# Designs tried in a protein design chat: VHH binders against EKC/KEOPS complex subunit cgi121 (cgi121). Part 171

Target 1, 174 residues: EKC/KEOPS complex subunit cgi121 (cgi121), of Schizosaccharomyces pombe (q9p7j3)
Amino acid sequence: MILPLFPETQVHVFVYENVSNCAAIHEQLISQNPIYDYAFLDAATILYKKQVYSAIIRALEDRRDEQMKTKTIHSEVILSLSPKTEISSAFRQFSMTKKSKNIVVVKIDSKLTEEEEFERLDKLVEGNRVEFSDEELQKLIDFKVLKKNYKLDPSTLENPLASILSSIALRGYS
Short names: E, the ipSAE of ESMFold2; O, the ipSAE of OpenDDE; V2, 0.75 times the mean of E and O plus 0.25 times the DockQ between their complexes.

## First folded at step 18 (VHH)

Design pk3 (from pi18 with E111N; framework vhh_7n9e_1; at its last look DockQ between E and O 0.89; V2 from the best seeds 0.87)
Fold by OpenDDE, look of step 18:
Structure pk3 (fold): chain B 174 residues (1-174), chain A 123 residues (1-123)
Amino acid sequence: as target 1 above (174 residues)
Amino acid sequence: DVQLVESGGGLVQAGGSLRLSCAASGFTFSAYAMYWGRQAPGKGREWVSGITWRGRSTLYASSVKGRFTISRDNAKNTLYLQMNNLKPEDTALYYCAAGIFPFSTDFSDYNYWGQGTQVTVSS
């Protein structure tokens, strides 16, 4: 997929449920295996497609402007999901963990078609691919975690999308 | 109460310039992407330009690219549209809009709209 704001950058997003090898994937990420050059997100923390794309856009803007806070564009995507400026907090909040069961995988700067990228990623992830849609994401979300990550309250729960995206947009603003 | 109030429109000769402003209130301006749209007589609403919440990225319709410049001042809660080399086909009611999603060109994704300011370009 091509983002209108970044026509030269191809982005792919995949969702996997019932992933059995998150621990193994996590170890590869820690070791910085280049084959795992993706942003692996815990699906329990993602409610909307727009949430993911907003983070991607922010990360891409930061990269373009040479203002990334993290080392890689994928880690920057993870950071960009967070309302907090602390990298460690962002990773704890949104990154896939060894205990994750469902994940959202983001690829930035892909040179492959979506299908080709899927075939590549499918070799790394042992789980079931599902559609990247709000409908599927809401089946995987942990509202307790979501509420905690974005400090949602009863007043904001009526429109969590606005609150989430505002949090992403306002990160770093005082 | 959310308000978007456009200003700066008027009558101008072809080749002339105008600077539109959109004053926002009632919501967190810096959390929203801002957009300009326009509607000419007898035509549907046309997307003109957009700018992300931090003002770091901009988009333009092909019809205005190179002539129009969108900008924002988050400290003043104001959106701008600098319109240069205006053409008669630019004649329209220009609307300011706000959306929570940063890169949408779909009007259905916008949350708030202004009442518009009239721009008339004479030949």
Scores: ipSAE 0.907, ipTM 0.945, lowest interface PAE 0.5, mean pLDDT 96
Fold by ESMFold2, look of step 18:
Structure pk3 (fold): chain B 174 residues (1-174), chain A 123 residues (1-123)
Amino acid sequence: as target 1 above (174 residues)
Amino acid sequence: DVQLVESGGGLVQAGGSLRLSCAASGFTFSAYAMYWGRQAPGKGREWVSGITWRGRSTLYASSVKGRFTISRDNAKNTLYLQMNNLKPEDTALYYCAAGIFPFSTDFSDYNYWGQGTQVTVSS
């Protein structure tokens, strides 16, 4: 995917369900293994494609403007999902953990086609790929986690999209 | 509760300039991307320009690039469009729009719309 504001930046997003090796992937991420240079998100925290793209767009603006708070663009995407400014909280809330079952994987600055990136990623992830779509994400979300992460108030919203995207937009600003 | 109110339109000679304003109320302006669109009589809607929620990124339709400048003042809840070197082909109803998604050129992604202000450029 090419975002209109960042035409030189190729982005791919993949979704896997029933992942059996999250613990192994997690160890590689902690070790900063360059083969694993992706953002690995827990799918239990992601309800919308627009949620992921909003975080990506924010991270890319911050990188362009030299305002990133984390060391890599992929870690910046994880931070950008969060309504809070604390980096460690964002990672605890949104990043894949050793106990995760389903994941969303983001690659920014890819030099590969979607098919080529998938084939590389598929060697790393032991799970079943599903479509990156709101329909599939809805099957994998944990609504209790989503509501906690974004402190959603269901009494005022017919759906949480605007509240979630507003939280991503406003983190660190009033 | 949500209002987008455009102003600054009018009649101007070709080669002239106008500055449009869009005053916003009823929502958190700084959480929204903002856009200008236009529609000439008997024609479809045309996307003109967009700006991200804090004003750091902008994009323009090729037909206006280099002549129009979009900007926003989040302290005043106001969106602007500076239009220079106007041509008769720029004659249209100009309207602003707001979208909670940080940037899209697809009208179906927008949440709120103004009613528009008429710009007429005489040859």
Scores: ipSAE 0.820, ipTM 0.915, lowest interface PAE 0.9, mean pLDDT 93
ESMFold2 (binder alone), look of step 18: mean pLDDT 87; pTM 0.869

Design pk4 (from pi18 with I100L; framework vhh_7n9e_1; at its last look DockQ between E and O 0.91; V2 from the best seeds 0.85)
Fold by OpenDDE, look of step 18:
Structure pk4 (fold): chain B 174 residues (1-174), chain A 123 residues (1-123)
Amino acid sequence: as target 1 above (174 residues)
Amino acid sequence: DVQLVESGGGLVQAGGSLRLSCAASGFTFSAYAMYWGRQAPGKGREWVSGITWRGRSTLYASSVKGRFTISRDNAKNTLYLQMNNLKPEDTALYYCAAGLFPFSTDFSDYEYWGQGTQVTVSS
């Protein structure tokens, strides 16, 4: 898809459930295999599409303005999900781990159609693709992790979207 | 209590300029993308412009692109719309809106709206 704010940047987001090879993928990421040039997120930490897109927008803005804190746009997306400024914290909070079962995969600057990108990614991920929707994300979320990552309390849980997006927006602000 | 209060509207001749302001209160201004919309008599509400929470990115409707400039001052909790080279077709009630999603042109994604300020451009 094309983002209105960044018409020259194509973005694809995929959701996989019951992924059996997250450990293998993780090893490839550590080794910085260029074939795995994606942002691999733990789906347990993602509740809304808008959460992902907000992070993407922030990352793209930072890249455009040469203000990225991380080395790659995909790592910046991961950072942008976090209310914390620490890169290591962001990765611990939101990045796919060896123990992950469900993942959200983000591709920035794709030169392929969504279907073509899926075919490429499907060779890397051993799992079942599901729709990138709030409905499907809600099935995969770990609310304990979500609450921890965004410090949600009973008052903010009434509107978790607002709290999450605010956290993303306010990262680095006192 | 959340408030968005628009100001700066008025009567202006074609080719003239106006600067609208929207003063926000009752919510964390810097956490929201801000938007301008307008509604002319007998017409539906039209999306005009948007700006992300940090003010780094802006969007404009094709009808106002190159003439209008959206900006914000987060320290003052204020949104602005500089309107240059105004045309009679720009006549409308201009609304300020706040949304959590930074790139939405869908009014349903906006959480808060102002009461509007009238802009009238004479021929």
Scores: ipSAE 0.909, ipTM 0.947, lowest interface PAE 0.5, mean pLDDT 96
Fold by ESMFold2, look of step 18:
Structure pk4 (fold): chain B 174 residues (1-174), chain A 123 residues (1-123)
Amino acid sequence: as target 1 above (174 residues)
Amino acid sequence: DVQLVESGGGLVQAGGSLRLSCAASGFTFSAYAMYWGRQAPGKGREWVSGITWRGRSTLYASSVKGRFTISRDNAKNTLYLQMNNLKPEDTALYYCAAGLFPFSTDFSDYEYWGQGTQVTVSS
């Protein structure tokens, strides 16, 4: 995928369900193994494609403008999902953990087609790939977690998209 | 009570310049990407330009690139379009729009629309 605002930057997003090896992946991320240079998100926290792309666009703007707060573009995507400025809170709330069951995986700056990138990623993740779509994401979301992460109340739960995207846009400015 | 109010249109000679403004109220302006569109008499809507939440990224339709400049002032809740080297084909009703998704050229992604300001380019 190529975003109109960032035509030189290829982005791929994958969704896996029923992942059995999140603990092993987590150890590789802690070890900073470059083969695992992706953003691994807990799918329980992701409801919309627009949620992920909004965070990606914000992270890419911050990188271009030399305003990143974290070490890598992938960690910056994780921060960018959060309504809060605190890096540790963002990772705690959105990153895949050892206990995660379903994940969303983001690759920024890919030099590969989507299927080529999938072939590499599929060697790392023991789970079933599903489509990156609102329909599939809605099957994997935990609304209790979503509500907590974005401070949603009954009035916003009917259509939470606006609240979520506003939170991503306004982090650090509201 | 969301309002987007365009101004700055008018009659101008070919080769001239105009600056359009779009005053926003009733929503958190800095949370929205902002856009200009236009519609010539008897034609469909044309996407013109867009700008992200904080003004750090912009994009232009090929027909206006190099001649038009989009900008925003979040402190004044105002969007601008500087139009230079105007041509008769630029004659249209110009309207602003707001969208929460940080950048889209798809009109269905926009939540709010202004009523428009007429730009007429003679010669």
Scores: ipSAE 0.767, ipTM 0.885, lowest interface PAE 1.1, mean pLDDT 92
ESMFold2 (binder alone), look of step 18: mean pLDDT 87; pTM 0.870

Design pk6 (from pi18 with F107L; framework vhh_7n9e_1; at its last look DockQ between E and O 0.88; V2 from the best seeds 0.88)
Fold by OpenDDE, look of step 18:
Structure pk6 (fold): chain B 174 residues (1-174), chain A 123 residues (1-123)
Amino acid sequence: as target 1 above (174 residues)
Amino acid sequence: DVQLVESGGGLVQAGGSLRLSCAASGFTFSAYAMYWGRQAPGKGREWVSGITWRGRSTLYASSVKGRFTISRDNAKNTLYLQMNNLKPEDTALYYCAAGIFPFSTDLSDYEYWGQGTQVTVSS
């Protein structure tokens, strides 16, 4: 996928359910294995496609402007999902954990087609690929976690998309 | 209540310039991407330009690229459109819009719209 704001950057997003090897993937991430050069997100924390893409756009803007807070574009995507400025908090909130069962995987600067990237990623992830859609994400979301991450209350839950995206947009804004 | 109020339109000769403003209220301005659209007589509404919430990225329709400049002042809750080298085909009602998603060029994705300001460019 090509984003209109960043026509030179190809982005792919994949969703996996019932992943059995998140612990193994996590270890590879800790070891900074370059084969695992993705943003691995806990699907329990993602409700909308627009949530993911908003984070991606923010991360790409920050990279372009040399304002990234993290070391990699993928880690910046994770940070960009968070309403908090603390990197550690963002990772705790949104990053895949050893106990995750469902994940959203983001690839920035892909040189491959979506199918090719999937084939590559499929070797790393032991789970079932599902469609990257709001419908599928809604099946995987943990609303308790979502509410906690974005401090959603009954008033903001009336329009959770707006609240979530606002949180992303306003991070660090003062 | 959400309000977007456009201003700055008027009659101008071809080659002239105008600066449109859009004053926003009733929502968190800095959390929204902002856009300009326009509708000429007998035509549908078309996308003109967009700017992300932080003003870090901008987009332009090919028809206005190089001539128009979109900007925003989040402290003033105001969106701007600097229009240079205006052409008769730029004649339209110009609308300000707000969207929660920053990269959409689909007018149907925008949550809020203004009433528009008329821009007329004479030959």
Scores: ipSAE 0.907, ipTM 0.945, lowest interface PAE 0.5, mean pLDDT 96
Fold by ESMFold2, look of step 18:
Structure pk6 (fold): chain B 174 residues (1-174), chain A 123 residues (1-123)
Amino acid sequence: as target 1 above (174 residues)
Amino acid sequence: DVQLVESGGGLVQAGGSLRLSCAASGFTFSAYAMYWGRQAPGKGREWVSGITWRGRSTLYASSVKGRFTISRDNAKNTLYLQMNNLKPEDTALYYCAAGIFPFSTDLSDYEYWGQGTQVTVSS
């Protein structure tokens, strides 16, 4: 995918369900293995495609303007999902953990087609790829986690898109 | 009670300049991407320009690039369009719009629209 504002930046997003090796992936991320240079998100925290793309756009704007708070663009995407400025909280709330079952995986600055990137990623993730779509994300979300992460009240929870995207937009600027 | 109110339209000679404003109320302005669209007589709406939340990224339709400049002042909840080197083809009703997603060129993605301000460019 090419975002209109960042035409030289190739982005791919993948969704896997029933992932059996999150613990192994997590160890590789801790080891900073460059083969695993992706953002690995817990799908229980992601309800919309627009949620992921809003975080990506914010991270890319901050990179361009030398305002990133984290070391890599992929870690910046994870931070950008959060309504709060604390980096450790963002990772705790949105990153894949050893116990995650379903994940969303983001690659920024890809030099590969979507299928080529998938072939590489599929060697790393033991799970079933599903479409990156609101339909599939809705099946994988944990609404209790979503409510907690974005502090949604009952009225907001019925249509949380604007509240979630506002939180991403306003982090650090409230 | 969201309101977007455009102003600054009028009659201007070809080659001239005009500055449009859009005053916003009833929503958190800085959480929204903002846009200008236009509708020429007898035509559908056309996307003109967009700007992200804090004004750091902009994009323009090819027909206006280099002549128009979009900007925003979040302290004043106001969106602007500076229009230079105007041409008769720029004659249209100009609308501002707001979208919660940080950037889309698809007019159907926007949540709020203003009523429009007329710009008429004489030959």
Scores: ipSAE 0.846, ipTM 0.923, lowest interface PAE 0.7, mean pLDDT 94
ESMFold2 (binder alone), look of step 18: mean pLDDT 85; pTM 0.852

Design pk7 (from pi18 with F107W; framework vhh_7n9e_1; at its last look DockQ between E and O 0.81; V2 from the best seeds 0.82)
Fold by ESMFold2, look of step 18:
Structure pk7 (fold): chain B 174 residues (1-174), chain A 123 residues (1-123)
Amino acid sequence: as target 1 above (174 residues)
Amino acid sequence: DVQLVESGGGLVQAGGSLRLSCAASGFTFSAYAMYWGRQAPGKGREWVSGITWRGRSTLYASSVKGRFTISRDNAKNTLYLQMNNLKPEDTALYYCAAGIFPFSTDWSDYEYWGQGTQVTVSS
């Protein structure tokens, strides 16, 4: 996928359900293994495609303008999902953990086609790939987690898109 | 209640300049990407320009790049379009729009629309 604002940057997003090896992947991420240079998100925290793309756009603007707070673009995407500026909180709230069951995986600056990137990623993730779509994401979300992460009240939780995307847009400007 | 109100349109000779404004109210302006579009008589809607939340990224249709400049002032909740070296083919109703998600290719994804201001460029 090519975002209009960043035409030289190829982005791929994959969704896996029923992942059996999140603990192994988590250990590789903590050890900073470069083979795992992706953003691994817990799908329980992601409700919309637009949520992921808004965080990606925010991270790419910050990289271009030399305003990143984290060491890699993938870690910056994780930070950019958060309504708050604290890096450790963003990782605790949005990153895949050892106990995650379903994940969203983001690759930025890919030099591969979607199928080629999938073939590489599929060697790392033991799970079932599903479509990156709002329909599939809605099956995997945990609304209690979403409510906590974005401080949604019951009236907002019925259609939280604007609240979530506003939080991503406004981080650091409150 | 959300309002987007355009102003600054009018009649101008070819080669001239106009500056359009779009005053926003009823929503958190800085949380939205903002856009200008236009519609000439007998033609479909044309996307003209867009600008991200803080104004850090802009995008232009090829037909206006180098001649038009989009900007925003979040303290005043106002979007602008500076149009220079105007041509008769720039004649159109110009309208602003707000989208919580930037640069969607689906026009239905823009949440708010202004009614437009007419720009007429004579030869």
Scores: ipSAE 0.747, ipTM 0.880, lowest interface PAE 1.1, mean pLDDT 92
Fold by OpenDDE, look of step 18:
Structure pk7 (fold): chain B 174 residues (1-174), chain A 123 residues (1-123)
Amino acid sequence: as target 1 above (174 residues)
Amino acid sequence: DVQLVESGGGLVQAGGSLRLSCAASGFTFSAYAMYWGRQAPGKGREWVSGITWRGRSTLYASSVKGRFTISRDNAKNTLYLQMNNLKPEDTALYYCAAGIFPFSTDWSDYEYWGQGTQVTVSS
C-alpha cells in the first residue's frame, strides 16, 4: 500500500501465526542476510494496526529528514515502536526472537505488489498467514508484555491505543 | 476537559491573506496530529490540511495546495494555518481537529474538534 505522506514509498505488512522457524530467521537477521530485508516483529507486542503504521510513519519521517538512529529503515521501524530511545531496548521489546511463535513482518520500499511480496516472504517464513487486522492481532497479543513495554496501568488499559500511540509519538521528545 | 479554540478568521478581499490559529488544551498536544477542515455554506465539510505529531510532515487538499501553509508550535500548544491568495471559494467556517494517529485523511480518526472560525473572502 501507499501512504499519503509518502507516495513514493510502498509498504507491506504481513502477519504469521504458528511460525516454526523463527530461530532460523533470527540467525539470518543476525548475519544481515539481504534476503531478509524486513522488520520482523513479535506479534505478542502488537495490539493495533495503527501501532504498526505509527511506527512506520515515524521511521519514514526520520529517514526523510536524515534523523534515523538506526542503520536501516526496518530497524528504525522497530525503534519507532518503543517508548524508549535505546535501540537495544527497542529490539528486546518488539523484535522477533528465537522463541517467538507469531510475527508481524513489515516491508518498506517494496518494488513488488503485495501478492508478489507475499510469495517472496512465504519462502522465508514457515507459518500460517493471517489477516493484518486488529481482530487477528488481538488474538496474538501478550498483555503482560504489552503492559510492560508501554507501562500501561489500569486507567490506561481502558483505551490502550491512545497510550501506545502517545508513547510512540513522544519518544525522545520533550 | 479538552478544548480547541480557533481564531484569526474574518473578512478579506480576494487575493488577501489570513492566518488562523487553534489553541489546544486539556490533552498532550504533541502526541496528536492536527488538521484543518472547512465547511462552506450549503456544502459538506471539506478536508483542508494536516500535520503530523512533530510537525515534520504536512499534506494539503489540491484546492489549497501552494496557497495555504499548516504549521504547529508544540511548545505553545497551537496550530496555525497561513492562507495566502485567498479566493471567494475559500469562504467557509474553518475547523481545527486533533487525532492520535500520526496522520489520516479519514474524519473518523479525529477525536477532538473546535467550534470553528469564519473566513469570508469577497470578490
Scores: ipSAE 0.904, ipTM 0.944, lowest interface PAE 0.5, mean pLDDT 96
ESMFold2 (binder alone), look of step 18: mean pLDDT 85; pTM 0.855

Design pk8 (from pi18 with S104T; framework vhh_7n9e_1; at its last look DockQ between E and O 0.90; V2 from the best seeds 0.87)
Fold by ESMFold2, look of step 18:
Structure pk8 (fold): chain B 174 residues (1-174), chain A 123 residues (1-123)
Amino acid sequence: as target 1 above (174 residues)
Amino acid sequence: DVQLVESGGGLVQAGGSLRLSCAASGFTFSAYAMYWGRQAPGKGREWVSGITWRGRSTLYASSVKGRFTISRDNAKNTLYLQMNNLKPEDTALYYCAAGIFPFTTDFSDYEYWGQGTQVTVSS
């Protein structure tokens, strides 16, 4: 996928359900193994495609303008999902953990087609790929976690898109 | 109520300039990407320009690039379009729009629309 604002940046997003090896992936991320240079998100925290793309767009703006707060573009995406500015809070709230069962995986600056990137990623993740779609994300979300992460109230829980995207947009500005 | 109100349109000779404004109310302006579109009588809508949340990224249709400048002032909840070197083919109703998802040129992704301000460029 090419975003109109960032025409030289190839982005791929994958969703896996029933992942059996999150603990092994997590150890590789701690070890900073460059083969695992992706953003690994817990799917229990992601309801919309637009949620992920809004965080990606914000991270890419910050990278272009030399305003990133984290070491890599993938860690910046994780920060950008958060309504709060604290980096450790963002990772605690949105990153895949050893106990995660379903994940969303983001690759930015890919030099590969979607299927080529999938072939590499599929060697790393022991799970079932599903479509990156609002329909599949809805099956994997934990609404209690979503409500907590974005401080949603009952009036917004029926259709929380604007509240979630507003939180991503406004982090650090209000 | 959400309102987007355009102003600054009018009649201008080819080669002239106009500055359009779009006053926003009823929503958190800084949470939205903002856009200008235009529509000539009997024609389809044309995407003109867009600007992200805090104005750090902009994009222009090729037909206006280099002549038009989009900007926003989040303290005043106002979107602007500076139009220079106007041509008769720029004649249209110009309207602003707001989208919670930045950044797309797809009109179906926008949540709010203004009623428009007429720009007429005579040769």
Scores: ipSAE 0.823, ipTM 0.911, lowest interface PAE 0.8, mean pLDDT 93
Fold by OpenDDE, look of step 18:
Structure pk8 (fold): chain B 174 residues (1-174), chain A 123 residues (1-123)
Amino acid sequence: as target 1 above (174 residues)
Amino acid sequence: DVQLVESGGGLVQAGGSLRLSCAASGFTFSAYAMYWGRQAPGKGREWVSGITWRGRSTLYASSVKGRFTISRDNAKNTLYLQMNNLKPEDTALYYCAAGIFPFTTDFSDYEYWGQGTQVTVSS
C-alpha cells in the first residue's frame, strides 16, 4: 500500500490469529534480528485500521522531520499508537508479547509486493492470516486492554475511534 | 456544538490572491486533520487540500498545487488557505472540513463541515 502523504513509502499490514510462536518471535525481536524488521503489535490492542494507519502516519512524519523518539521506524509506529510519551509504556501497551495469540504486523519501506511480503513473513509467523479489516480486528480486540490503554470511559466509548485517534494525535501535547 | 466558519472569500481578479480562514469550535481542533473542498456551480464537490493534525504534512489537488498553501494554527483553532495566482476556474464555494483520520481524501470520512465561503475569480 502507498500512503498518499508518503508516496515514496510502501506499507504493508498483516493480521495473524492463533499464532503459536509469539514467544520465539519475541526473542528474535529482543536480539534485534534484522529478519524480523517489522512492527509486531498485539492484536488485542488494535480496534481499527485507522488506528494503525494513524500511528504509521505519525511515525513517518516524525521520521521525515528527524524527530523520532525511538531507534527504528517500526518501534516508532509502536510508540505512535500510545497516548503516553514513554517508550517503555508504549511497548507494554501495544507490542506483541510472548503471551500474545493474535498479532498485527506492520512493514514500513517494503520493497516487495504485498504477496511477496506475506510469503516472507509467513515463514516467520506460525498462525493464520486474516484480513486486515475492522471486522476482523473487532474479533481479536480485548476491550479491557483497549479501555485501559486509551483510558476510555462510557462517554468516550460512544465514539471510540475518535477517542483513540485523538489520543494518538495529542500524544506529547497538553 | 461543533462549528466551522469560513471567511475571506470574495471577488478577485485573475492572478490575484485571497486568504481563507476557517474558525473551528466545539471540538479538539488539534486532534483533527483539516481540509478544504470546493464546489463550483453545476459541478460536484472537489477536494482541494488537506493538512494533518500537527500541520507537518500537507496535500494538494493537482489543480491547485503550487498556487495554494494550506496551514493551521492550533492555538487559534484556525485553518487557512492562501490562494495565489487565482484563476476563473477556481471560482467556487470553499468549504472547510475536519476529519479524525488524516489519511483520506474521501469526503465521506470527514466528520464536520462548514457552510462555505464564496470565491469568485473574474477574468
Scores: ipSAE 0.907, ipTM 0.946, lowest interface PAE 0.5, mean pLDDT 96
ESMFold2 (binder alone), look of step 18: mean pLDDT 86; pTM 0.866

